# Ledger of designs, part 2: VH-VL binders against Protein-tyrosine-phosphatase MKP1 (MKP1)

Target 1, 143 residues: Protein-tyrosine-phosphatase MKP1 (MKP1), of Arabidopsis thaliana (Mouse-ear cress) (q9c5s1r149to291)
Amino acid sequence: ECSKVADHIYVGGDAVAKDKSILKNNGITHILNCVGFICPEYFKSDFCYRSLWLQDSPSEDITSILYDVFDYFEDVREQSGRIFVHCCQGVSRSTSLVIAYLMWREGQSFDDAFQYVKSARGIADPNMGFACQLLQCQKRVHA

## First folded at step 1 (VH-VL)

Design d01 (framework fv_danvilostomig_arm2)
Fold by ESMFold2-Fast, scan of step 1:
Structure d01 (fold): chain C 143 residues (1-143), chain A 119 residues (1-119), chain B 109 residues (1-109)
Amino acid sequence: as target 1 above (143 residues)
Amino acid sequence: EVQLVESGGGLVQPGGSLRLSCTASGFTVSSNYMSWVRQAPGKGLEYIGYIYSGGSTAYASWANGRFTISKDNTKNTVDLQMNSLRAEDTAVYYCARDYYDSSGYFDYWGQGTLVTVSS
Amino acid sequence: ALVMTQSPSSLSASVGDRVTITCQASQGISNYLAWYQQKPGKVPKLLIYAASTLQSGVPSRFSGSGYGTDFTLTISSLQPEDVATYYCQQYNSYPPEYTFGGGTKVEIK
């Protein structure tokens, strides 16, 4: 349920976000909560939180926040931390941000990054609007 | 200062049981994952298992069912109960502190206690 | 199972020499790698964590590098007190699946 999808990045849903023992057993130090309007920062004294208010809707604009998210992932990496990225089910919102990060960091195409994430977390499935935004970003993503 | 002191080692016959104790000072065992690691004479380090601040435990697959880790927060001790001992369990047993909760690396180790399993 | 392979198993060098020890993981472990020093008859001591972060109190002649599968511990100028066996340890896996390397014995010739 808690999927290691990249070197310092783990993905899951609300069930994992509510379970301190699973988070600590996976060595999580930082949490990116993609659904701040639904889920609170459950364990503020135990983890470093950053919260986003992302709707799982094709009309939601994820492009405008991507570089802030990338900076956060890189900050956690530089601190030798592990980040848990979550939404409600760990299917669309959280996986879309991780796919974008891999495209940017590794210079991968959307399809390559998506298949990589899907191999680690079989339920990963960005909504159509997120997929379209990431495909548009692909033209400007550099290795 | 932080200090870990193991006790309880000795000579036991195959099939016997032995309980090791680790006394911590300079910090509280309730704040960290506490682990046991062993080293057979002339050999390398081998991980046994841990106990979490809340009391949950987990063990290397080879140790599961024979070894049990427990703690006493009031006494500030961590114990390792070893059952059904075999000759290959002969080793120096260390208790070790996981630096930051579940970080996975050990900043302080006890001096070790020797367990010899022999007829 | 994640295997940690250290090379060489042992080495002999002179005081002042640059000593290099390598550690290879059977799969990617990011930078979740620690190095320990164990002097003869003594308990292991943490030298480095996160592949390259030196533990407080450890001499600056020790350094670590690497990412993914290949890691190196370097002693820039070997001193007599550095005679020891050195172990790498991965902590990319959740506990209790931590794995130690086989160790590298460093001796003065």
Scores: ipSAE 0.005, ipTM 0.495, lowest interface PAE 14.6, mean pLDDT 85

Design d02 (framework fv_danvilostomig_arm2)
Fold by ESMFold2-Fast, scan of step 1:
Structure d02 (fold): chain C 143 residues (1-143), chain A 119 residues (1-119), chain B 109 residues (1-109)
Amino acid sequence: as target 1 above (143 residues)
Amino acid sequence: EVQLVESGGGLVQPGGSLRLSCTASGFTVSSNYMSWVRQAPGKGLEYIGYIYSGGSTAYASWANGRFTISKDNTKNTVDLQMNSLRAEDTAVYYCARGRYFDWLSFDYWGQGTLVTVSS
Amino acid sequence: ALVMTQSPSSLSASVGDRVTITCQASQGISNYLAWYQQKPGKVPKLLIYAASTLQSGVPSRFSGSGYGTDFTLTISSLQPEDVATYYCQQYNSYPPEYTFGGGTKVEIK
């Protein structure tokens, strides 16, 4: 399932990442692959790729990459592009990055951003370490 | 039962300002995206802008700088502040609720409030 | 700038007729298109979202189709209560320059 979570941001798993037709039909121009060590950049001649090597583990540090990810999302938006963000299932890694972006961009609390993403993609469920890091980000953005 | 009720419309002189309010019942504005849309007499619908559940706003390019959207979660209201009004701003102004999953399609609308800008 | 072109601007048909209204986007908008009904003197009402998904409570005689740039609203058997102006709206742009079509006025002969 390819879930629209903002005008320029779509979230999914590997099944969508492998399907050029779905990606083209949704107007995707850029892909953020959160699992570069598992999934290759399937269609390098058709899309602009950036790959991250994120483990779905509470000990993974997503905080250190958040501003780079935000800059990429904003660059894609400014180019009138659309980005597809994916991990293996579209449950924790990809959704955590998008939740963080919505908190930063829209001034939302973690709870509000998480509930919004979950309403667009019911399986969204950041692991506890990612949730903890995003709550710390909330204090930086909103305090 | 979801209901939206606008208020604050009326006659204003060109160059004047006016604040519209939208009172929501049957849901909370803290949980939804809220938008303003207008319609000039005998004309089509025109999008103005929105406010996210968390409070961030965005506007159509023509409205940016003159129109400001705000909300009060405690009172469950959404406001539209309009400045530097022109005759072309004469319209019925609607507040509308965005669907959470599909936040820019509007599942409920208020009855609208008429703003007339005339000398 | 993304433009929504709606046609026809008006039409007149008989009760029981099949009515078709079209909406064309100047750029691809996937399925992020909604249809609204506005009866004379009333507020707009959402009929269809995601191009083809019928809003709860809307009669099954209304249907939507299309993807990308070309979209259609169909009323399979026009009823007297369907006299209204119908608007399409794209919601695929960021930042917001969300655009309504010009409207189609549907009248009964």
Scores: ipSAE 0.005, ipTM 0.500, lowest interface PAE 15.9, mean pLDDT 84

Design d03 (framework fv_danvilostomig_arm2)
Fold by ESMFold2-Fast, scan of step 1:
Structure d03 (fold): chain C 143 residues (1-143), chain A 119 residues (1-119), chain B 109 residues (1-109)
Amino acid sequence: as target 1 above (143 residues)
Amino acid sequence: EVQLVESGGGLVQPGGSLRLSCTASGFTVSSYYMSWVRQAPGKGLEYIGYIYSGGSTAYASWANGRFTISKDNTKNTVDLQMNSLRAEDTAVYYCARDLWFGEYYFDYWGQGTLVTVSS
Amino acid sequence: ALVMTQSPSSLSASVGDRVTITCQASQSISSWLAWYQQKPGKVPKLLIYAASTLQSGVPSRFSGSGYGTDFTLTISSLQPEDVATYYCQQSYSTPPGYTFGGGTKVEIK
């Protein structure tokens, strides 16, 4: 299932990434492949690709790439494009990046952004390490 | 290559207004929190305020009400509008890229532009 | 307001000397501290963030340490190009609450 989570952001798994018709029908122009070491850039002549090599492991460091991902999402948005973000199942890696983007862009808490994404895509479930990293990205003052 | 270039500095009389602009290249302003920092001659650094990705702004208490930060994502620029200028506002004004989300420091600074407030 | 106090305000040392600059916060800021170098007539440059993480391209003779309220910037072997004013900056108080120390001017005698 290709889930619309924001005006210019769609999330799915490998099944959608392989389906040119679904991607075209949703007006996708750009693709962020979170699993470049597993899934190829299937339709490189049809879409603009960026690939990441993210493992679905609590030890994977996603905070170090967040600004590069945000820059890409904002670039697509400013072009009036639509980005499809995917991993293998569209459960953890791809949804974690989109949750981070909503937290950053809309000023939402992790819980609010996560529940929003989960309402658009019921299977969204960041692994424990990704959730902890995103919670730590939130600014807090200990008084 | 990341670059920030400020412009618009100059001489202005007390009570006057001045608009500074910061042009960014090598990155997209909309992806970052952008801040202004000033430095009076021979003095230290003083934080002014920021504008973040969504367009919201916040200012140090002393700057609130006199200084306004805005941006144009399509032109990749950040502006600082300064009103009711005083002699103590004489300073070099810097535009800086602020890694707020997950990082919290200024990784790149512009060269600065001098604002002199005098008769 | 969260106040950052640097000491000394200035120092003179010889090439090859070990130089230490301290920064004290008015309340605990965990490791939310960065150090900047400003050479005469130039813009500030990031040296260290998160109290102890060296920015890419910064020489290894620079190091940062500390947690809570007391922080130190160390130059293990002072070089002529290190003549500059050094500033600490806390980010524990979320923007627009960032504050800088008063600076430490490092000169060669």
Scores: ipSAE 0.030, ipTM 0.675, lowest interface PAE 6.5, mean pLDDT 89

Design d04 (framework fv_danvilostomig_arm2)
Fold by ESMFold2-Fast, scan of step 1:
Structure d04 (fold): chain C 143 residues (1-143), chain A 121 residues (1-121), chain B 109 residues (1-109)
Amino acid sequence: as target 1 above (143 residues)
Amino acid sequence: EVQLVESGGGLVQPGGSLRLSCTASGFTFSSYYMSWVRQAPGKGLEYIGYIYSGGYTAYASWANGRFTISKDNTKNTVDLQMNSLRAEDTAVYYCARGYDFWSGYYYFDYWGQGTLVTVSS
Amino acid sequence: ALVMTQSPSSLSASVGDRVTITCQASQGISNYLAWYQQKPGKVPKLLIYAASTLQSGVPSRFSGSGYGTDFTLTISSLQPEDVATYYCQQSYSTPPGYTFGGGTKVEIK
């Protein structure tokens, strides 16, 4: 499923990333591929792509790229675009980035942002390391 | 051999219109983003807009409403329609191929030779 | 709007000199930056993309570095054929938002 989590942000997995009709019907203009080493840019002539190489591992450092990802989401919003963010199943990597963005942009706690994303996409489940990093990031922002 | 050739430039009066064309050869035209970039005499490069194979177009804010980009995959052409031309639009207009690495980096790997547009009375 | 600022606007150096050109983005653009060379009377040519990846056929004396907002183009040993204006270009906002820097003119003394 292609889950709408914000006006300009949609989340899904590889099945949606392979389905041009679903992407077009949701008005998607940009795609953030979190798993470039696994999934190719299926429709690069039809959409603007950005690819990341994120491992779904507690040891992966997502904090180093968070502000770059936030800037990209904001750039898409300013262009009146819609971005589809995906990993293999839309469970951990893609959802973690969107949760972080909501925490930053809306001033939400990790728990609130996570529950909001989970209400839009029931399978959302960041791995323990990503969750810990986002909680640490929240503390640094408020300190 | 990849080649882009612009045509249609010339002298036009202020308030007039002009259509530029770019003919592509040596690659699978339908697979690439095509863009227009201009350069006023003695000035820097200025991005105008682009078109995807799927038909999306987007323009620099200053160009939006006056300039329109279209493409024809059957003829391997990309066109720039320019309306309400002003003296400030005097420039060499380049057609450029946008290349997208699978990591999402976009850049112009091939450029045409450019066509001069002069807006003067 | 995302603005790209280049420094210096022009420079003169001797053959064999190390030349450094700087490009600053008004906001973070990760490594989504390219460098172009435009020789007098010629069309622009791609030198570097992804901030530091050298385009095929470009001499190894050219190198790029940087991340976020600060980027550098370096020519390790300036040659006569390197006389040109150099432009940086961001692609972080995707193709709709390509923005060029103002250019840096490189001349030989």
Scores: ipSAE 0.000, ipTM 0.494, lowest interface PAE 17.0, mean pLDDT 84

Design d05 (framework fv_danvilostomig_arm2)
Fold by ESMFold2-Fast, scan of step 1:
Structure d05 (fold): chain C 143 residues (1-143), chain A 119 residues (1-119), chain B 109 residues (1-109)
Amino acid sequence: as target 1 above (143 residues)
Amino acid sequence: EVQLVESGGGLVQPGGSLRLSCTASGFTVSSNYMSWVRQAPGKGLEYIGYIYSGGSTAYASWANGRFTISKDNTKNTVDLQMNSLRAEDTAVYYCAREGYSYGYYFDYWGQGTLVTVSS
Amino acid sequence: ALVMTQSPSSLSASVGDRVTITCQASQGISSYLAWYQQKPGKVPKLLIYAASTLQSGVPSRFSGSGYGTDFTLTISSLQPEDVATYYCQQYYSYPPSYTFGGGTKVEIK
């Protein structure tokens, strides 16, 4: 399932990442691969890729990469592109980065951003460590 | 302005070899998939193979083993080496650039070069 | 092997007529289909890609439609300069094994 979360952001898993026709039919121009150690950049000549090496573990530090990810999302938006963000199943890693972006860009709380993403993609479920990191980021911004 | 110019066509004996060259201008072959397509006189278009930006090649099954595609990024050229030529290889040979948006269609074509295989 | 079948192989129509050319794939190719125009003695020119997206500079009388296995190219009002052979091409196959249809020759009567 390829889920549209925003005009320029789509989320999915490996099944969509390796399906060129689904990606092209959704107008995807850029791909953020959250699992570079598992999934290759399948269609390098068709899409602009950026790969991350994120483990789906509460111990993984996503906070340190958030602003780099936000910069990439904004670059794609400014080019009128569409980015497909994926991990293995599109449940935790990819959804956590998109939730963080909506919190930052739209000024949403973690709960609001998470519920919004979950309404677009029902299986969205950040691991507890990612959720805690995003809640901590929310406090730092608004405190 | 994008241009593709083929050269190297001509008359060749059955069993012979011939090398075609395609010179690109207005873009770089290092950033694009490049393909060869042929057309026998009065017949339709037939895909031969491609070379992708990174240098890997793939061929139609009938062409594999006889035809080889290569490129020179510095000269901005793509070559087609043809071996063990047969009468049925008589055709106009086109080089073509594969497009970016929505996949591997051919957005620009060269004018073609005629290869005639005859005694 | 993925085969592309075009119909008709040739047609004759009058200036101003609506002309439809059909292309059928032997298996599903999503929207990975392009249409080319080849005028007598000239190089092929891209008309349409992604089944329905018009290439820049192509007259609006040309349109494409279809998804999966059945595709059509339509010329809404045939002009004298449209005399040509038209080819469909699938670019769905991976690794690349692209195939063209047999062509449809369009003539004016």
Scores: ipSAE 0.000, ipTM 0.481, lowest interface PAE 17.4, mean pLDDT 84

Design d06 (framework fv_danvilostomig_arm2)
Fold by ESMFold2-Fast, scan of step 1:
Structure d06 (fold): chain C 143 residues (1-143), chain A 119 residues (1-119), chain B 109 residues (1-109)
Amino acid sequence: as target 1 above (143 residues)
Amino acid sequence: EVQLVESGGGLVQPGGSLRLSCTASGFTVSDYYMSWVRQAPGKGLEYIGYIYSGGSTAYASWANGRFTISKDNTKNTVDLQMNSLRAEDTAVYYCARVYSSGWYYFDYWGQGTLVTVSS
Amino acid sequence: ALVMTQSPSSLSASVGDRVTITCQASQGISNYLAWYQQKPGKVPKLLIYAASTLQSGVPSRFSGSGYGTDFTLTISSLQPEDVATYYCQQGYSYPPDYTFGGGTKVEIK
């Protein structure tokens, strides 16, 4: 239920976000809550939180926050920390941010990054609007 | 055991440049984030910028373009290059270590070095 | 930019008094809040981090509380050596653009 999708990045849903023992067992130090308007920061004394208010809608603009998210992932990596990224189900919002990060950091295409994340977390499935936005990001890298 | 010592402060005229240096002892700068913070006479603390353990930098928006932070891991030093100095840059400049395991705060500070920008 | 507002700007109290200083963030910063003490002519010293955790070696009369936007530093029984200016600092902004409050000067009357 808690999937390791990159060296220092783990993805899950609200069920994992509510389970302190799973988070501790995976060595999680930081949590990126993609659904702050739905899920609270459950364990404020135990983990370092950042919360986003992302709707799982094709019209949501994720590109406006991508570099802030990338900087945060890099900062956690620099600290030798481990970040748990979550939304309600760990299907679209949280996985889209991780896919974008892999595209940016590793220079991967959307398809390669998506397949990599999907191999680690079979339910990963960005909504159509997020997929289109990330494909646009891919074009910028190769321009 | 942890100690930070700033040097390079002094009097410069408006439009001039100055380079400050911070020498660390009791730890290695490559293991920490390092920051510069300044304080004008009788005023509060003002963050300038930050250099990550891996070498990338970030600056307060007002400092970007005029101030540059760098480090030399072999000498265990962190530098602040200041350009196009103005009278309002007159301040004590502090080198500080950033503790970033979960929360970002300044756990050790140097004694500061005074920079006076005046004609 | 994320602004930190401290109140009051200054206060005078008697030895033994309970002193409270407040710090307000312009947006939610969780518990990414630190407090510093700067005695006259001295460098700043870390007192509290993570809003409420005392730094090693800091007297237990100092305590911090708060979450989100509203934070408080309390000195339960003011001592002469506590004369200083106190600053809050947010460590939340990312990329790093950390901001300090304007400071609160604490004096003995």
Scores: ipSAE 0.006, ipTM 0.537, lowest interface PAE 12.5, mean pLDDT 86

Design d07 (framework fv_danvilostomig_arm2)
Fold by ESMFold2-Fast, scan of step 1:
Structure d07 (fold): chain C 143 residues (1-143), chain A 117 residues (1-117), chain B 109 residues (1-109)
Amino acid sequence: as target 1 above (143 residues)
Amino acid sequence: EVQLVESGGGLVQPGGSLRLSCTASGFTVSSNYMSWVRQAPGKGLEYIGYIYSGGRTAYASWANGRFTISKDNTKNTVDLQMNSLRAEDTAVYYCARGRYYYGMDVWGQGTLVTVSS
Amino acid sequence: ALVMTQSPSSLSASVGDRVTITCQASQSISSYLAWYQQKPGKVPKLLIYAASTLQSGVPSRFSGSGYGTDFTLTISSLQPEDVATYYCQQSYSTPRGYTFGGGTKVEIK
């Protein structure tokens, strides 16, 4: 499932990342691949790619990359583009980055941003380590 | 110590150009959003534009096309190139560290630009 | 363009008075509002960000409130060192720019 989570942000898994027709039909211009060590940049001639190497593990540090990711999302929006953000299943890694972006961009709490994302994509479920990091960001940086 | 220091201000003739530089110490411009703000004598603050950590710039509508912001991560500097200057561009120009939602928390001392014949 | 309207443009109050300054945005900016203090001859200083979060080192007599289009800065007990011009600023507009209000000059009677 390719879920529209925000005005210019779509989330999905590897199955959607491999399907050029779905990506084109949703007007995708840019792709953020959260699992570069698993999935290649399938359609380099058709889309602008940025790849990350994130493990779906509570020990993975996502806070150190958040501002780079926010810069990319803002750059795509300012170009009137649409970004597809994906990991393997579109459950934890990709959704955590989008939740963080909404917390930062909209000044939302973790709970509010998470519920917002979950309303658009029911399977969204950041792992406990990512959730903890975002809650700490809420106290120090995001709120 | 976290600080910003501007340089390059001075007297310029109408229609001329001037380049301002801002040197950061105690933090890196590569990991921060950097803004330029100006203030005409006796007037309020006026936003010029920013450059974000990814290198992309954005400008106030009135500044777009005349002013250009750039940075050098190796030198830890942010520059403001000003072209086609007019008398109304006379102001103190400030460099500031900006983070959108979190405001601009570090400001330089400012550098005066006077546009006069 | 997103316009920030600040009022009043100036005010005079006595030491110990409660002072309120307001800002209105021409469209919703969520909580993307900051307040700055500029004392005569000095550079601006960040007081409040995210509409209501006090910057480290700023006296607790300063507070901010609001969401969407209407925002206020309050000084609960005005002190002589608070003589300054106060500016609100938004960081919400797209393409993103930080537009300032016109400023409010605060003087002691």
Scores: ipSAE 0.007, ipTM 0.529, lowest interface PAE 12.4, mean pLDDT 85

Design d08 (framework fv_danvilostomig_arm2)
Fold by ESMFold2-Fast, scan of step 1:
Structure d08 (fold): chain C 143 residues (1-143), chain A 122 residues (1-122), chain B 109 residues (1-109)
Amino acid sequence: as target 1 above (143 residues)
Amino acid sequence: EVQLVESGGGLVQPGGSLRLSCTASGFTVSSNYMSWVRQAPGKGLEYIGYIYSGGSTAYASWANGRFTISKDNTKNTVDLQMNSLRAEDTAVYYCARDTYYYDSSGYTFDYWGQGTLVTVSS
Amino acid sequence: ALVMTQSPSSLSASVGDRVTITCQASQGISNYLAWYQQKPGKVPKLLIYAASTLQSGVPSRFSGSGYGTDFTLTISSLQPEDVATYYCQQYNSYPPEYTFGGGTKVEIK
């Protein structure tokens, strides 16, 4: 399934990333592919792509890329576009980036942002390393 | 020395309510995640939920809506409010401390209380 | 839903034997797996976390290994005091929906 988590942000897995009809029907204009090693940019002529090479591993450093991702989400919003963010299942990598964005943009705690995303996409479940990194980001902002 | 002591267990009728309390010593509940886990007689361990240092809670799907976890930082206690109890809720209830570390995620139960028995029977 | 399958359900071995218990997750959990020991009539005790890190005070005959979906707890030389039920537990979800394995009862024959 393709889950709307904000006006300009949708989350899903590889099955949706391969389905041009679902993407077009949801008005998607931009795609953030979190798994460039695994999934190609399926429809380069139809959508604007940015690809990341994120492992679904607690040792992966997502903190270092967060501001670049936030800038991209904001650029898409300013263009009145809609971005589809995906990994393999739409459970950990893609949802972690969206949770981080909501924490940054709305000033929400990790738990509040995560519960919000989970209410839109029930399978959302960041791996423990990503959750740890986002909790550390929360601590630094509020320390 | 870290110690956790549960209290409040006992016999309750089906449909009834009970409040369990966990008193911590040797550390502060305001600095840790605290969880509840139960074990039916002769059965395995079953997770209930947690409360994190900032006060937010999360529950196993089966527990959501019937069980509520809260804490009192001044008294250094964590409570479990149990409502709409059923015979299958009969179990020993444990509170446990979770750890959280920068270079590795916590959620390991490094200390457990002795448990308190809850029996749901007519 | 993520399920943890633990095998065997029970085993009997002699003092000094090498004992192996396995735990399988229905989906990848990286190294976020803990092992607990529960002796008869006692509370559970943490043995291993992060799949292979031994908790302080735990005898070196205990070791853990694995990553992703397949995990193993090994007791290199079984002692009488090791009679217990052993549980694996995943903690690779947030908020935590900790899932325990069904347990393995270890007895001396």
Scores: ipSAE 0.000, ipTM 0.486, lowest interface PAE 16.1, mean pLDDT 83

Design d09 (framework fv_danvilostomig_arm2)
Fold by ESMFold2-Fast, scan of step 1:
Structure d09 (fold): chain C 143 residues (1-143), chain A 119 residues (1-119), chain B 109 residues (1-109)
Amino acid sequence: as target 1 above (143 residues)
Amino acid sequence: EVQLVESGGGLVQPGGSLRLSCTASGFTVSSNYMSWVRQAPGKGLEYIGYIYSGGSTAYASWANGRFTISKDNTKNTVDLQMNSLRAEDTAVYYCARGPYGDYEYFDYWGQGTLVTVSS
Amino acid sequence: ALVMTQSPSSLSASVGDRVTITCQASQSISSWLAWYQQKPGKVPKLLIYAASTLQSGVPSRFSGSGYGTDFTLTISSLQPEDVATYYCQQYNSYPPGYTFGGGTKVEIK
């Protein structure tokens, strides 16, 4: 399933990432592949890719890449593009990055952003380490 | 090295409940999908359900409502709570690991624990 | 209600023979299929995932192919230690109705 979570952001898994027709039918122009060590950039001639090598592990440091990811999302938005963000199942890695983006852009709490994403994509479930990292980011700026 | 050890199997009467536990070593259950699979004597493999690294669970339709999967990241264990057991639930129950996060094929299996449901 | 149909249910072949086992999904599962080997009295062992990717340590005589609904496991030259039941498993369904095939028992003549 390809889930619209914002005007310019869609989330899914590898099954959607492999389906050019679903991607084109949703107007996707850019793809953020969170699992570059597993999934290739399937349609590099058709879409603009950025690939990350994120393990779905509580020890993975997503905080260090968040602003680079936000810049990419904003660049796509400014181009009137649409970005498809994916990992293997669209459960933890891809949804964590989108949750972080909504926290940053809309000033939402982690809980509010997470519930919003979960309402658009019911299987969204950031691993506990990602959740902790995002909560730490929020605590720091709102101390 | 990765190892999964199941415990808690045994004899239970129809209508009874039983809790199985899977202890992981060589990795952390907080980093992987963890699943339960069963196999009745002389029969094939049958999927029960999983728990994601983040804690969300999902179950085969036949198991939904009777079986519950949970985990304790601190103890590095995954449990299967089985309720309203029937004779057809007699099987070897396996704990199995998905390699990283989003994969739900099983690269490591425990040795299994036998559950016998009879009077 | 995704169903995995595995065939044949059993086969007997000679050492050195090429053996093929098929697995059909009732709807497309892309490449999200794994193959397992279960030797008599032992736990299942992963052979192949993503339809065609060989698990580390698995002999090269094992190979997988297929996409969508039709998948094949091939043993290019059957060895005595390959006596086992082989299972396919799809891992594409949501919610998880991750489904195993019925198994194929491979015996030596």
Scores: ipSAE 0.000, ipTM 0.507, lowest interface PAE 14.3, mean pLDDT 85

